# VHH binders against UDP-N-acetylenolpyruvoylglucosamine reductase (murB), part 5

Target 1, 297 residues: UDP-N-acetylenolpyruvoylglucosamine reductase (murB), of Aquifex aeolicus (o66805)
Amino acid sequence: MLFLKNVPLQNLTTIKIGGRVSFYAEPSDLKEISLCIDFSKSRDIPLFVLGNGSNTIFGDVRGLVVNLKNLKGFKVKEIKGKFFVEAFSGTPLKDLIRFSVKENVKSFYKLLGFPASVGGAVSMNAGAFGVEISDFLKEVYFVDWEGKLQKAKRDELNFSYRKSPFPKLGIVFKVVFEFERSKENILPKYEKIRRIRKEKQPINLPTSGSTFKNPEGNFAGKLLEKAGLKGFRLKNVGFSEKHANFLVNYGGGTFSEVVDLINIAKERVYENFGIVLEEEVKLIESSGSDGWKVLGA

## First folded at step 17 (VHH; from u6 with E100D R102S)

Design y2
Fold by OpenDDE, last read:
Structure y2 (fold): chain B 297 residues (1-297), chain A 121 residues (1-121)
Amino acid sequence: as target 1 above (297 residues)
Amino acid sequence: EVQLVESGGGVVQPGGSLRLSCAASGFTFSKYGMSWVRQAPGKGPEWVSSISGSGGKTEYADSVKGRFTISRDNSKNTLYLQMNSLRPEDTALYYCARDDSSGYVYGPDYSSQGTLVTVSS
């Protein structure tokens, strides 16, 4: 494994925005993950775990970005009508979605809107249409920050709305899902969700998913729209015309533009409704003498 | 400030030869192992060769073994890569990298332009 220096992050995010990171690595096994952890600690720099880069926007970063894309693949065993799926953290979530649809699995297909890796989805507790990825978790294998492989059961882990115990506990290595077949054909429901996404979200443009979390009792997208931010653009970045809670890079967008838009949005929503919006997207920038920290997923 | 500047790249026909140089400054050159790495268009970076600080030990990737020779002149703070019997698959940006005693292997520093080697008929 090579440690790359001064790597541009722009092409490693779905929104295609990013500065440069001091160091970058793509571990292929547990040993190399541990090596990355040691590397960061020895230099007293933060480590950022990168999945598919679908919920993260980077500025310039002093640290190590660890991409787990080489840890991919899943295996399935069926026991008494239940599927147990063991998947590495770098596995594209879409691969599991495909499997779940093929096998008529209950509810998991609802997560098709997340272009994330398994590890990324778990780290953000991805959720849509009334389900969260943590609803399907049986076990999580993770590398703790001492470089040791750990195992935890779902009931030992605390998940909540868009919150997970990762990366605080460590780096997700692989997970075990428990799936059940649906009693009804899920394909029509799956197709319906696909259509809804196509109609309501800018799925063909560079984005980073939902910008803000939904406040209790509200939808961030609706609040933003009412505040006049739907389609609002600042230079090369703007809130989508299709969905006000999606930031779109229209070409050449910068981290600074994103930050400015987010601040404008927060201010307007607060002024109009007295609601403080909270980011769902991860904004990562580190240019100072920051010590060891764990950020991103 | 540590600085590495690669040079010597160019266009050459298959079977041809090139000699790359890496000028180092900002550190005690002889105390560090050095490496050559390369990145072909559309591919990830690849380790090519390494040499110890004294020059007593050298290592090569299988893909270049017998064709490439790594050397150094510590009096000139310069790393070299003699490339013979070049092949189209050797086409890449070539970077030099400073190794450390920690055992970490470093890839390209993308703040550098590297030196482009193009092997084509």
Scores: ipSAE 0.764, ipTM 0.911, lowest interface PAE 0.5, mean pLDDT 94
Fold by ESMFold2, last read:
Structure y2 (fold): chain B 297 residues (1-297), chain A 121 residues (1-121)
Amino acid sequence: as target 1 above (297 residues)
Amino acid sequence: EVQLVESGGGVVQPGGSLRLSCAASGFTFSKYGMSWVRQAPGKGPEWVSSISGSGGKTEYADSVKGRFTISRDNSKNTLYLQMNSLRPEDTALYYCARDDSSGYVYGPDYSSQGTLVTVSS
C-alpha cells in the first residue's frame, strides 16, 4: 500500500468540489488499515475516513484521508429461510439493495437511493421510509483506534436516529446483516419508492444532497425559497431551481464559493425569519473544526 | 522546501531504452533513500524501485527486475532510472519520491507533473 501526497479530492465527492489532502491511502485489508492508523499517529495528523463522499465538500485538508473502496464485496448464506450477508465496509449499498430486491427481502429495499458505502451507511445509521440500516444488523467487525480488530454484536451497539457509534469506536471493516424474505412481492413498492426518489433530485448537476437541516417547525427549502434563493447563483455554484435546499456545482465551483453561498443563505434567512440555519452537509478543511479533527497540539 | 523534478520521459518502441532523471533540492539528498513510482493511464500508482541514501542497497518490483536499474549521484543531487527492454506495460507517468526512516512506502506527489514514458509500436 502507498501513501499518496497532495491528492486532489474533487473527484472523490458527488459535488465534484475539493481541495487537496496532504496524505491519502486506499487500504485493502486489516494490516493496511492498521498501518493507516499508525501513520496518522506517528505524524500527529488527523485521519478522515472516506466513503462515497456524498455528504461532504472539501477545502484543503492537512491530514490523512483513508478511502475504504478496496474493502469491497459481500457473501451470502441462506439458513432456514433467512439470509446472512457478510459485507465489507467499502461495498456500495446499492449492491445489497439489488440483492435484496432480487430475493424479495422484506423492508431493506426502502433504503434505496442512498449513494453510500455499507460502512458509510452504518456510520450514519442511514434511514428512510420507516426503516434504518441498524434494523438489519447482526454484528460489526471494526478496527479500533489502537489498530486492533474488534467484533460487536448488534445488542452491544447503541444506534438512534442518524446516530451511530462509528467512527468513534473505530473504522468499520465488515458487517453481517440478517434479512428475511417477504411473504408479499416487494417489487411494486420498490418501484414506487424509486420513482419518488428520482422525482426529487436535481437533474444532471453535481450535489452533496440537502444543504441545511430542517429547523423546528419549518422546512429549510421553503425558507430558502421565500428568501429568494431558489435558483440563486454565485459564480459557479448555486441553489437548485428544482429544490432550493440542494446546493449544486455548475462546473468549476470552489470550496470558497460554497462557503460564501452558504453564508449568504444563512444571513438572508435570519434577516427574513429570525431563524438560524444549520448545515446538514459536512464542510471539511484544515482550518475548520466541523466534524473533523483539528491539526496540531 | 523539498522539491523533486522528474525528466527524461519520451516515446520509445518496445525493446528500447530510456533514462529518467530526478533533480532534488531543499534537503540533504544523501541522507535519504529515494524511490521511483509510476502510474499507467487510468490505473492506480505502483512502486517501481528504491535505493538507499548511500546507494548501497537497491530493491525492484518483480515486473521490472533485471530490466531497470536505479542509481544516484549524490554530488549532483540526482536520482536516475535506467530502463531497458521496455514493454508496452511500462507506459506510465513516472514520479520520484523521497523515502523516510519510518518504513512507509510513498506513492506519487500530485503537486508534481512527473515524466511521461510511452512505449508504442
Scores: ipSAE 0.590, ipTM 0.846, lowest interface PAE 0.9, mean pLDDT 88
Fold by OpenDDE, look of step 17:
Structure y2 (fold): chain B 297 residues (1-297), chain A 121 residues (1-121)
Amino acid sequence: as target 1 above (297 residues)
Amino acid sequence: EVQLVESGGGVVQPGGSLRLSCAASGFTFSKYGMSWVRQAPGKGPEWVSSISGSGGKTEYADSVKGRFTISRDNSKNTLYLQMNSLRPEDTALYYCARDDSSGYVYGPDYSSQGTLVTVSS
């Protein structure tokens, strides 16, 4: 495994915005993940785990970005009518969704449209249409920050709305999902969701997914729209005309522009509704001697 | 400030030869192992060769073994890569990298331009 230096980050995120990171690595196994952790510690620099970069926007970063894209693949075991799927963290979520649809698995298809990796989805507890990725988890194998492989059962892990114990506990290595077949054909429902997403979300543009979490009892997209932010653009970045909670890079967008837009949005929604929006997207930049600065966290 | 500047790239026919150079500054050159890495278009970076600080030990990727020779002149703070019997698959941007004492292997520094080697008929 090579540690790359001064790597541009823009192509590592779905929104195609990013500065440069000091170091970058793509581990292919457990040993190399541990090596990355050792590298980070030895240099006293922060480590950021990157999945598909679907919910992350970077500025310039002094640290190590670890991309787990080489840890991919899943195995399926059927026991007593249930599917147990062991998937590496770098596995595209879409691959599992395809499997779930093919096997008529209950509810998992609702996670369609997340351009995330399994590890990424777990780390953010990705959810849509009444389900969360953690609903399907049986076990999580992760590398703790001492570089040791750990295992935890789902009931031993605290998941909540868009909240996961990762990366606090460590780096997700692989997970085991438990799937059940649906009693009814899920294909029509799957197609419906697919259509809805296509119609309501800017799926063909560089985006970072949902910008804000839904406040309790509300939808961030609706609040943003009412606040006049739907289609609002600042230079090369703007809120989508299709969905007000999606930031779009119209070409050449910068981290600064994103931050400005997010601040404007937060301010307007607060002024209009008294609601404090919380970012779902991760904004990551260097914070000097402090290492990583995650805005909104 | 550590600086590495690659040079010597060019266009050659298959079977041809090139010699790359890397000029190092900003550190005690002889105290550090050095490596060559390359990145072909559309591919990830690949380790090519390494040499110890003294020059006494050399290592090569299987893909270049027997064809490439890494060397260094510590009096000139320069790393070299003699490339013989070049193949189209050797086409890449070539970078030099400084090894650290910790044993980590470094890939390209993308703040550098590298030196382009093109092997084509």
Scores: ipSAE 0.661, ipTM 0.860, lowest interface PAE 0.5, mean pLDDT 93
Fold by OpenDDE, fold request of step 22:
Structure y2 (fold): chain B 297 residues (1-297), chain A 121 residues (1-121)
Amino acid sequence: as target 1 above (297 residues)
Amino acid sequence: EVQLVESGGGVVQPGGSLRLSCAASGFTFSKYGMSWVRQAPGKGPEWVSSISGSGGKTEYADSVKGRFTISRDNSKNTLYLQMNSLRPEDTALYYCARDDSSGYVYGPDYSSQGTLVTVSS
């Protein structure tokens, strides 16, 4: 494994926006993950785990970005009518979605709209249409910040709306899902959701997923739309014409433009409705000696 | 400021030869091991060769062993890579990297442009 220097991150995010990071690595096994942790510690620099980059936007970053894309693949065991799926963290979630649809698995197909890795989805506790990825988790294998492989059961881990115990506990290495077959054919429901997403979301443009979390009793997209932000554009970045809660890069977008748009949105929604929007997307930039700065956190 | 500038790349036919150079500045050159790394189009970077600070120890990837020779001139703060018997699969951007005593292996520094080697008939 090589430690790359001054790596541009724009091509590593789905919105195609990003600055440069000091160091970058792509570990292929557990040993190399540990090596990355050692590397960051030895230099006293922060470490950020990157999945598919579907819900993260980077500025310039001082630190080590670890991409787990080489840790991919899953195994399936069927025991007493249940599927146990062991998947590496770098596995595209879409691969598991395909499996779940093929095997008529209950409810998991509802997560088809997340272009994330398994590890990324778990770390953000991805959820849609009444389900969260943590609902399907049985076990999580993770590398703690001492470089040691750990195992935790689902009931030992605290998940909530768009929150997980990661990366606080460490780096997700692999997970075990428990699936059950549906008593009914899920294909029509799957196709319906697929159609809705196609109609309502900018699926053919570079985006970063949902920008804001849904406030209690509301939808961020609706609030943004009512505030006149649907289709609102600042230079090369804007809120989608299809969905006001999706940022779109129209080409050449910058981190600064994203930050400005988010701030404008938060201000307008607050002024109009008295609601404080909270970012779902992670905005990451250097904060000097403080390590990673997550804007809005 | 540490600076590494690669040069010597070009277009050659299979079986041809090229000599790459890396000019180093901003640090005591002789105190550091140096490496060559390369990145082919559409592929990840790979280690090619390393040389100790004194030049007494050299290492090569299996893919280039017997064909490439790494050397250095500490009086000129320059690292070299003599490439003989070039093959199409050697086509890549070549970068030089400074090693440290930590044992970590470094890939390209993308603040530099590298030097392009193209092997084609």
Scores: ipSAE 0.771, ipTM 0.918, lowest interface PAE 0.5, mean pLDDT 94

Design y2
Fold by ESMFold2, look of step 17:
Structure y2 (fold): chain B 297 residues (1-297), chain A 121 residues (1-121)
Amino acid sequence: as target 1 above (297 residues)
Amino acid sequence: EVQLVESGGGVVQPGGSLRLSCAASGFTFSKYGMSWVRQAPGKGPEWVSSISGSGGKTEYADSVKGRFTISRDNSKNTLYLQMNSLRPEDTALYYCARDDSSGYVYGPDYSSQGTLVTVSS
């Protein structure tokens, strides 16, 4: 495994915005993940875990980005009428969705449309249409920050709305899901949700998905729309005309423009409704040669 | 500021030879091991060869062993790669890298331009 230097990050994210990172690595196994952790510690630099980059917007970063793309694939075992699916962290979530639709699996199809890796979905507790990824989770295998492989059962892990114990506990290596066949044909419900997602989300513009978490008792997209921010554009970035909670890149967008737009949104929503929006998207930047600053952390 | 400048690339026919150079500045050259790495079009980066700070120990990837020779001139702060019996699969952008004392293997530094080697008929 090579440690690459000064790697441009813009093409490694779905929003296509990014500066350069000091160091970058793509581990393929447990030993290489441990090597990345040792590298980060030996240089006293932060380590950032990257899957498909579907929930992350980068500035310039002084640290190590670890991309788990080489850790992919899944295996299925059917026992006593249930499916146990063991998936590596870098596996595209869409591959598991395809499996679940093919096998008429209950509920999991509702997570369609996340362009995330399995590890990324678990690390944000991705959820839609009344389900969350953690609802299907049996076990997580992760490498702790001492470089040791650990296993945790679902009931030992605290998940909540858009909250996950990862990466605080370590780097997700692989997960085991438990699925159950539906007694009813799920295909019509899957197709309905697929159509809703296609119609409500930006198409052909780079995005990092939902910008803000939904506040208690409300929806971020609705608040943004009522504040006049649906379709609002700041230079090369803006909130989507299709769904206000989707920040999009019109081409050549910068991290600074994203931060400014997010601050405008927070100010307007607070002024109009007294509500403080919280980012769902991860904003990662460091500035200057003598300091580190990670926005949104 | 550490600077590494690659040169000596070009277009050659299969079976030909090229000598790459890497001019180093901004650090005490003899204190560090050095490596050559390459990246073929559309492929990931690949380690090619390494040499210790003194020049006393060299290592090569199996794909280039017997055909390529890494060397250094510490009085000129220069790293070399003599490439003989070149094949089309040696076509790549070549970079030099300063080794870390901790034994990590480095790939390209994408702030540098590298030097392009094209092997074609």
Scores: ipSAE 0.565, ipTM 0.826, lowest interface PAE 1.1, mean pLDDT 89
Fold by ESMFold2, last read:
Structure y2 (fold): chain B 297 residues (1-297), chain A 121 residues (1-121)
Amino acid sequence: as target 1 above (297 residues)
Amino acid sequence: EVQLVESGGGVVQPGGSLRLSCAASGFTFSKYGMSWVRQAPGKGPEWVSSISGSGGKTEYADSVKGRFTISRDNSKNTLYLQMNSLRPEDTALYYCARDDSSGYVYGPDYSSQGTLVTVSS
């Protein structure tokens, strides 16, 4: 495994915005993950765990970015009428969705359309249409911040709406899901949800997905639209005309433009409705002056 | 500030030769081992060869062994890679890297331009 230097981050994210990171590595196994932790600690620099970059917008990072892309694949066992799916953290979530549709698995197909890795989805507790990825989770294997492999059962982990104990506990290495076949044919419901997402979301512009979490009893996109921000553009970034809660890059967008746009949105929604929006996207930058820590935790 | 500058790349036919250079500054060159790494178009970086600070120990990737020779001139703070019997799969952007006293292996520094080697007929 190589530690790369001064790596541009923009093309490592779905929004295509980013500065440079001092150091970058792509571990392929447990020992290499532990080596990344040792590297960042020995240099007293921050560490950020990167999956598919579907929820991250980077500035400049004086630290280490650890990309889990080489930890790919999943295995399936059927035991007593249930599927147990062991997936490495870097596996694209879409691969598990494709498996679940093929095998007529109930409920999991509702998570279609997240361009996340399995580890990334678990680390944000990705959810849609009444389900969350933690609903299907049996156990997680992770490397703690001492570099040691740990195993936690679902019962030992506390997930809530867009909240996960990862990466606070460590770097997700692999997870085990429990699936059941549906008695009804799920394909019509899958196709309906796929059509809804295609029609209502900005598929053709770089984005990091939903910008803000939904406040209790409300929807961030609706609040943004009522504040006049649907389609609002600030230089090379803006909120989508299809869905106001999707911040998009029109080409050449910068981290500072994103921060300015987010601050405008927070201010207007607060002024109009008294609601404090909370980001769902991770805005990641660091001077490195604070020493070792886990960014985005 | 550590600085490494690669040069000597170019276009060459299969079977040809090139010699790459890496000019080092900002550190005591002879104290550190050095490596060549390369990145083919559309692929990840890979290690090519390493040499100890004194020049007494060398290592090579299997794909280049017998064809490439790493060397250094500590009086000129310069690392070299002599590449003979070049093949199309040697086409890549080549970078030099300073090894350090830790067990970490460094790849390309993307603030550097590297030096491009193209092997084609």
Scores: ipSAE 0.585, ipTM 0.828, lowest interface PAE 1.0, mean pLDDT 92
Fold by ESMFold2, fold request of step 22:
Structure y2 (fold): chain B 297 residues (1-297), chain A 121 residues (1-121)
Amino acid sequence: as target 1 above (297 residues)
Amino acid sequence: EVQLVESGGGVVQPGGSLRLSCAASGFTFSKYGMSWVRQAPGKGPEWVSSISGSGGKTEYADSVKGRFTISRDNSKNTLYLQMNSLRPEDTALYYCARDDSSGYVYGPDYSSQGTLVTVSS
C-alpha cells in the first residue's frame, strides 16, 4: 500500500467538490488499516475515513484520508429463513439493496437511493421511509484507534436519528446484517419508492444527499422551500429544483460557495421560522488560521 | 522547503532507453532513501525502485528487474533511473519520492508534474 501526497479529493466525492489532502491511502486488509492508524498517530494528523464520499464536502485537508474502496464484497448465509449478510465496509450500499430486492427481503429496499458505502451508511445511520440501517444490524467489526480489531453486537451500540458510535469507536471494517424474507412481494413497493426518488430528488446532478437533518416535527426540505430556497443558486452551487434539501454542484462549485450557501439557508430559515437547521452533510476543511482533526465520514 | 523535480521523460520506441533525473533540494539528500514510482494512464500508482541514502542498497519491482537501474549522486543532490529495454507497459508518468526511516512506502506527490515516459512504436 502506498501513501499518496497532495491528493485532489473532488473526484472522490459524490458532489465533486474538494480541495487537496496531505496524505491518502486505500487499505485492502486489516494490517493496512492498522498501518494507516499508525501513520496518522506518528505524524499527529487527523484521519478521515472515506467510503463513497456521499455525505462529505471537502476543502483543503491537512491529514490522512483513508478510502475503504478496496474493502468490497459480501457473503450470505441462509439459516431458518433468515439471511445473515457479512459485508465489508467499502461495499456499495446499492449492492446490498440489489441483493435484498432479488431475494424479496423485508424492508431493507426502503434504503434505496443512498449512494453510500455500507460503512458510511452505518456510520450515519442512514434512514428513509420509516427504516434505519441499524434496524438490520447484527454486529460490527471495527478497528479501534489502537489499531486492534474489535467486534460489537448491535445491543452494545447506540444508534439514533442520523447518529452512530462511528467513527468515535474506530474504523468500520465489516458488518453483519440480519435480513428476513418478506411474506408479500416487495417489488411493487420498491418500484414505487424508486419512482418517488427519481421524481423528487436530483439523481442527475452531483450532490452529497440531504444537506440538513429534519428538525423534530418538521422537514428541512419543506422549510427551505417555504423560505424561497428551492432552486436557489449561488454561483456554481445551489439547492435543487427537485428537492430543496439537496445541495447540488452545477459544475465547478467550490467549498467556499457551499459554506456560503449553507449559511444563507440557516439564516433565512431561522428568520422565517425560528428553527436552527443542523447539517447532515459533513463539511471538512483545515482552517487557514486553526487546525483540526477529522476522524470519520 | 522540500522540492523534488523530475525530468528526462520523452517518447521512445520499444527496446529503447531513457534516463530520468530527480533534482532534490530543501533537505540533506544523503540522509534519505529515495524511490521512483509511476502511474500509467487510467491506472493506480505503482512503486518502481528504491535506493538507500548511501546508495548501497537497491530494490526493484519484479516488472523492471534487470532493465532499470536506480542510482544517485549525493554530491549533486540528484536521483537517477536508467531505463533500458523499454516496453509499452512502461508508459507512465514517473515521480520521485523521498523515503524516510518509518517504513512507509510513498506514492506520487500530486503537487509535482512528474516526467512523462511514452513507449510506442
Scores: ipSAE 0.592, ipTM 0.844, lowest interface PAE 1.0, mean pLDDT 89
Fold by ESMFold2, look of step 21:
Structure y2 (fold): chain B 297 residues (1-297), chain A 121 residues (1-121)
Amino acid sequence: as target 1 above (297 residues)
Amino acid sequence: EVQLVESGGGVVQPGGSLRLSCAASGFTFSKYGMSWVRQAPGKGPEWVSSISGSGGKTEYADSVKGRFTISRDNSKNTLYLQMNSLRPEDTALYYCARDDSSGYVYGPDYSSQGTLVTVSS
């Protein structure tokens, strides 16, 4: 495993915005993950765990980005009508969705359309249409911040709306899901949800998905639209004309433009509705002056 | 400030030879091991070869063993890579890297340009 230097991050994210990171590594096993942890601690620099970069917008980062892309694959055991699926953290979530649709698995198909890795989805507790990925977890294998492999069962882990105990507990290495076959054919419902999600997503422009969490009893996209922000553009970034809650890159967008646009949105929604929007997207920038810490997953 | 500047790349036919240089400044060159790493178009970076600070120990990737020779001249603060019997798959940007006392293996520094080697008829 190599430690790369001064790596541009823009092409490692779905929004295609990013500065440079001081160090970058792609571990392929437990020993290499532990080596990454040791590296960041010994240099007293921040660490960020990267999956598909589907929920992250980077500025410049003086630290280490650990990309789990080489930890891919899953295996399936069927026992007494249930599926137990062991998936490495870097496995694309869409691969598990395809498996679940093929095997007529109950409920999991509702998570279609997240362009995340399994580890990334678990680390944000990805959820849609009344389900969250934590609803399907049996156990998580992770490397703690002392470099030791740990196993936690679902009932030992606290998840909530867009909140996960990872990466606080450590780097997700592998997860086990428990799936159950549906009594009804799920394909019509899967196709309906697929159509709904395609209508909402800005298909032609880079994005990091939903910019803001939905406030209690409201929808961020509707609040943004009512505040006049649907299609609003600030230089090379803007909110989508298809769904206001999707911040998009028109080409050459910068981290500072994203921050400015987000602040405009927060101010206008607060002025119009008295609601303080909270980001769902991760905005990551670090000078490294505050020592070792975990910047996110 | 630590600086490493690669040079000596170019276009060569299969079976040909090239010698790469890496000029080092800003540190005591002889106290550090050095490595060559490369990145082919559309591929990830690959370690090629390493040499100890004194020059007494060398290591090579299997793909280049017997064809490439790493060396250094500590009086000139310069690292070399002699590349013989070049193949199209050796086409890449080549970078040098300074090793450290912790045993970590470094890849390219993407703030530098490297030196391009193209092996083509």
Scores: ipSAE 0.621, ipTM 0.852, lowest interface PAE 1.0, mean pLDDT 91

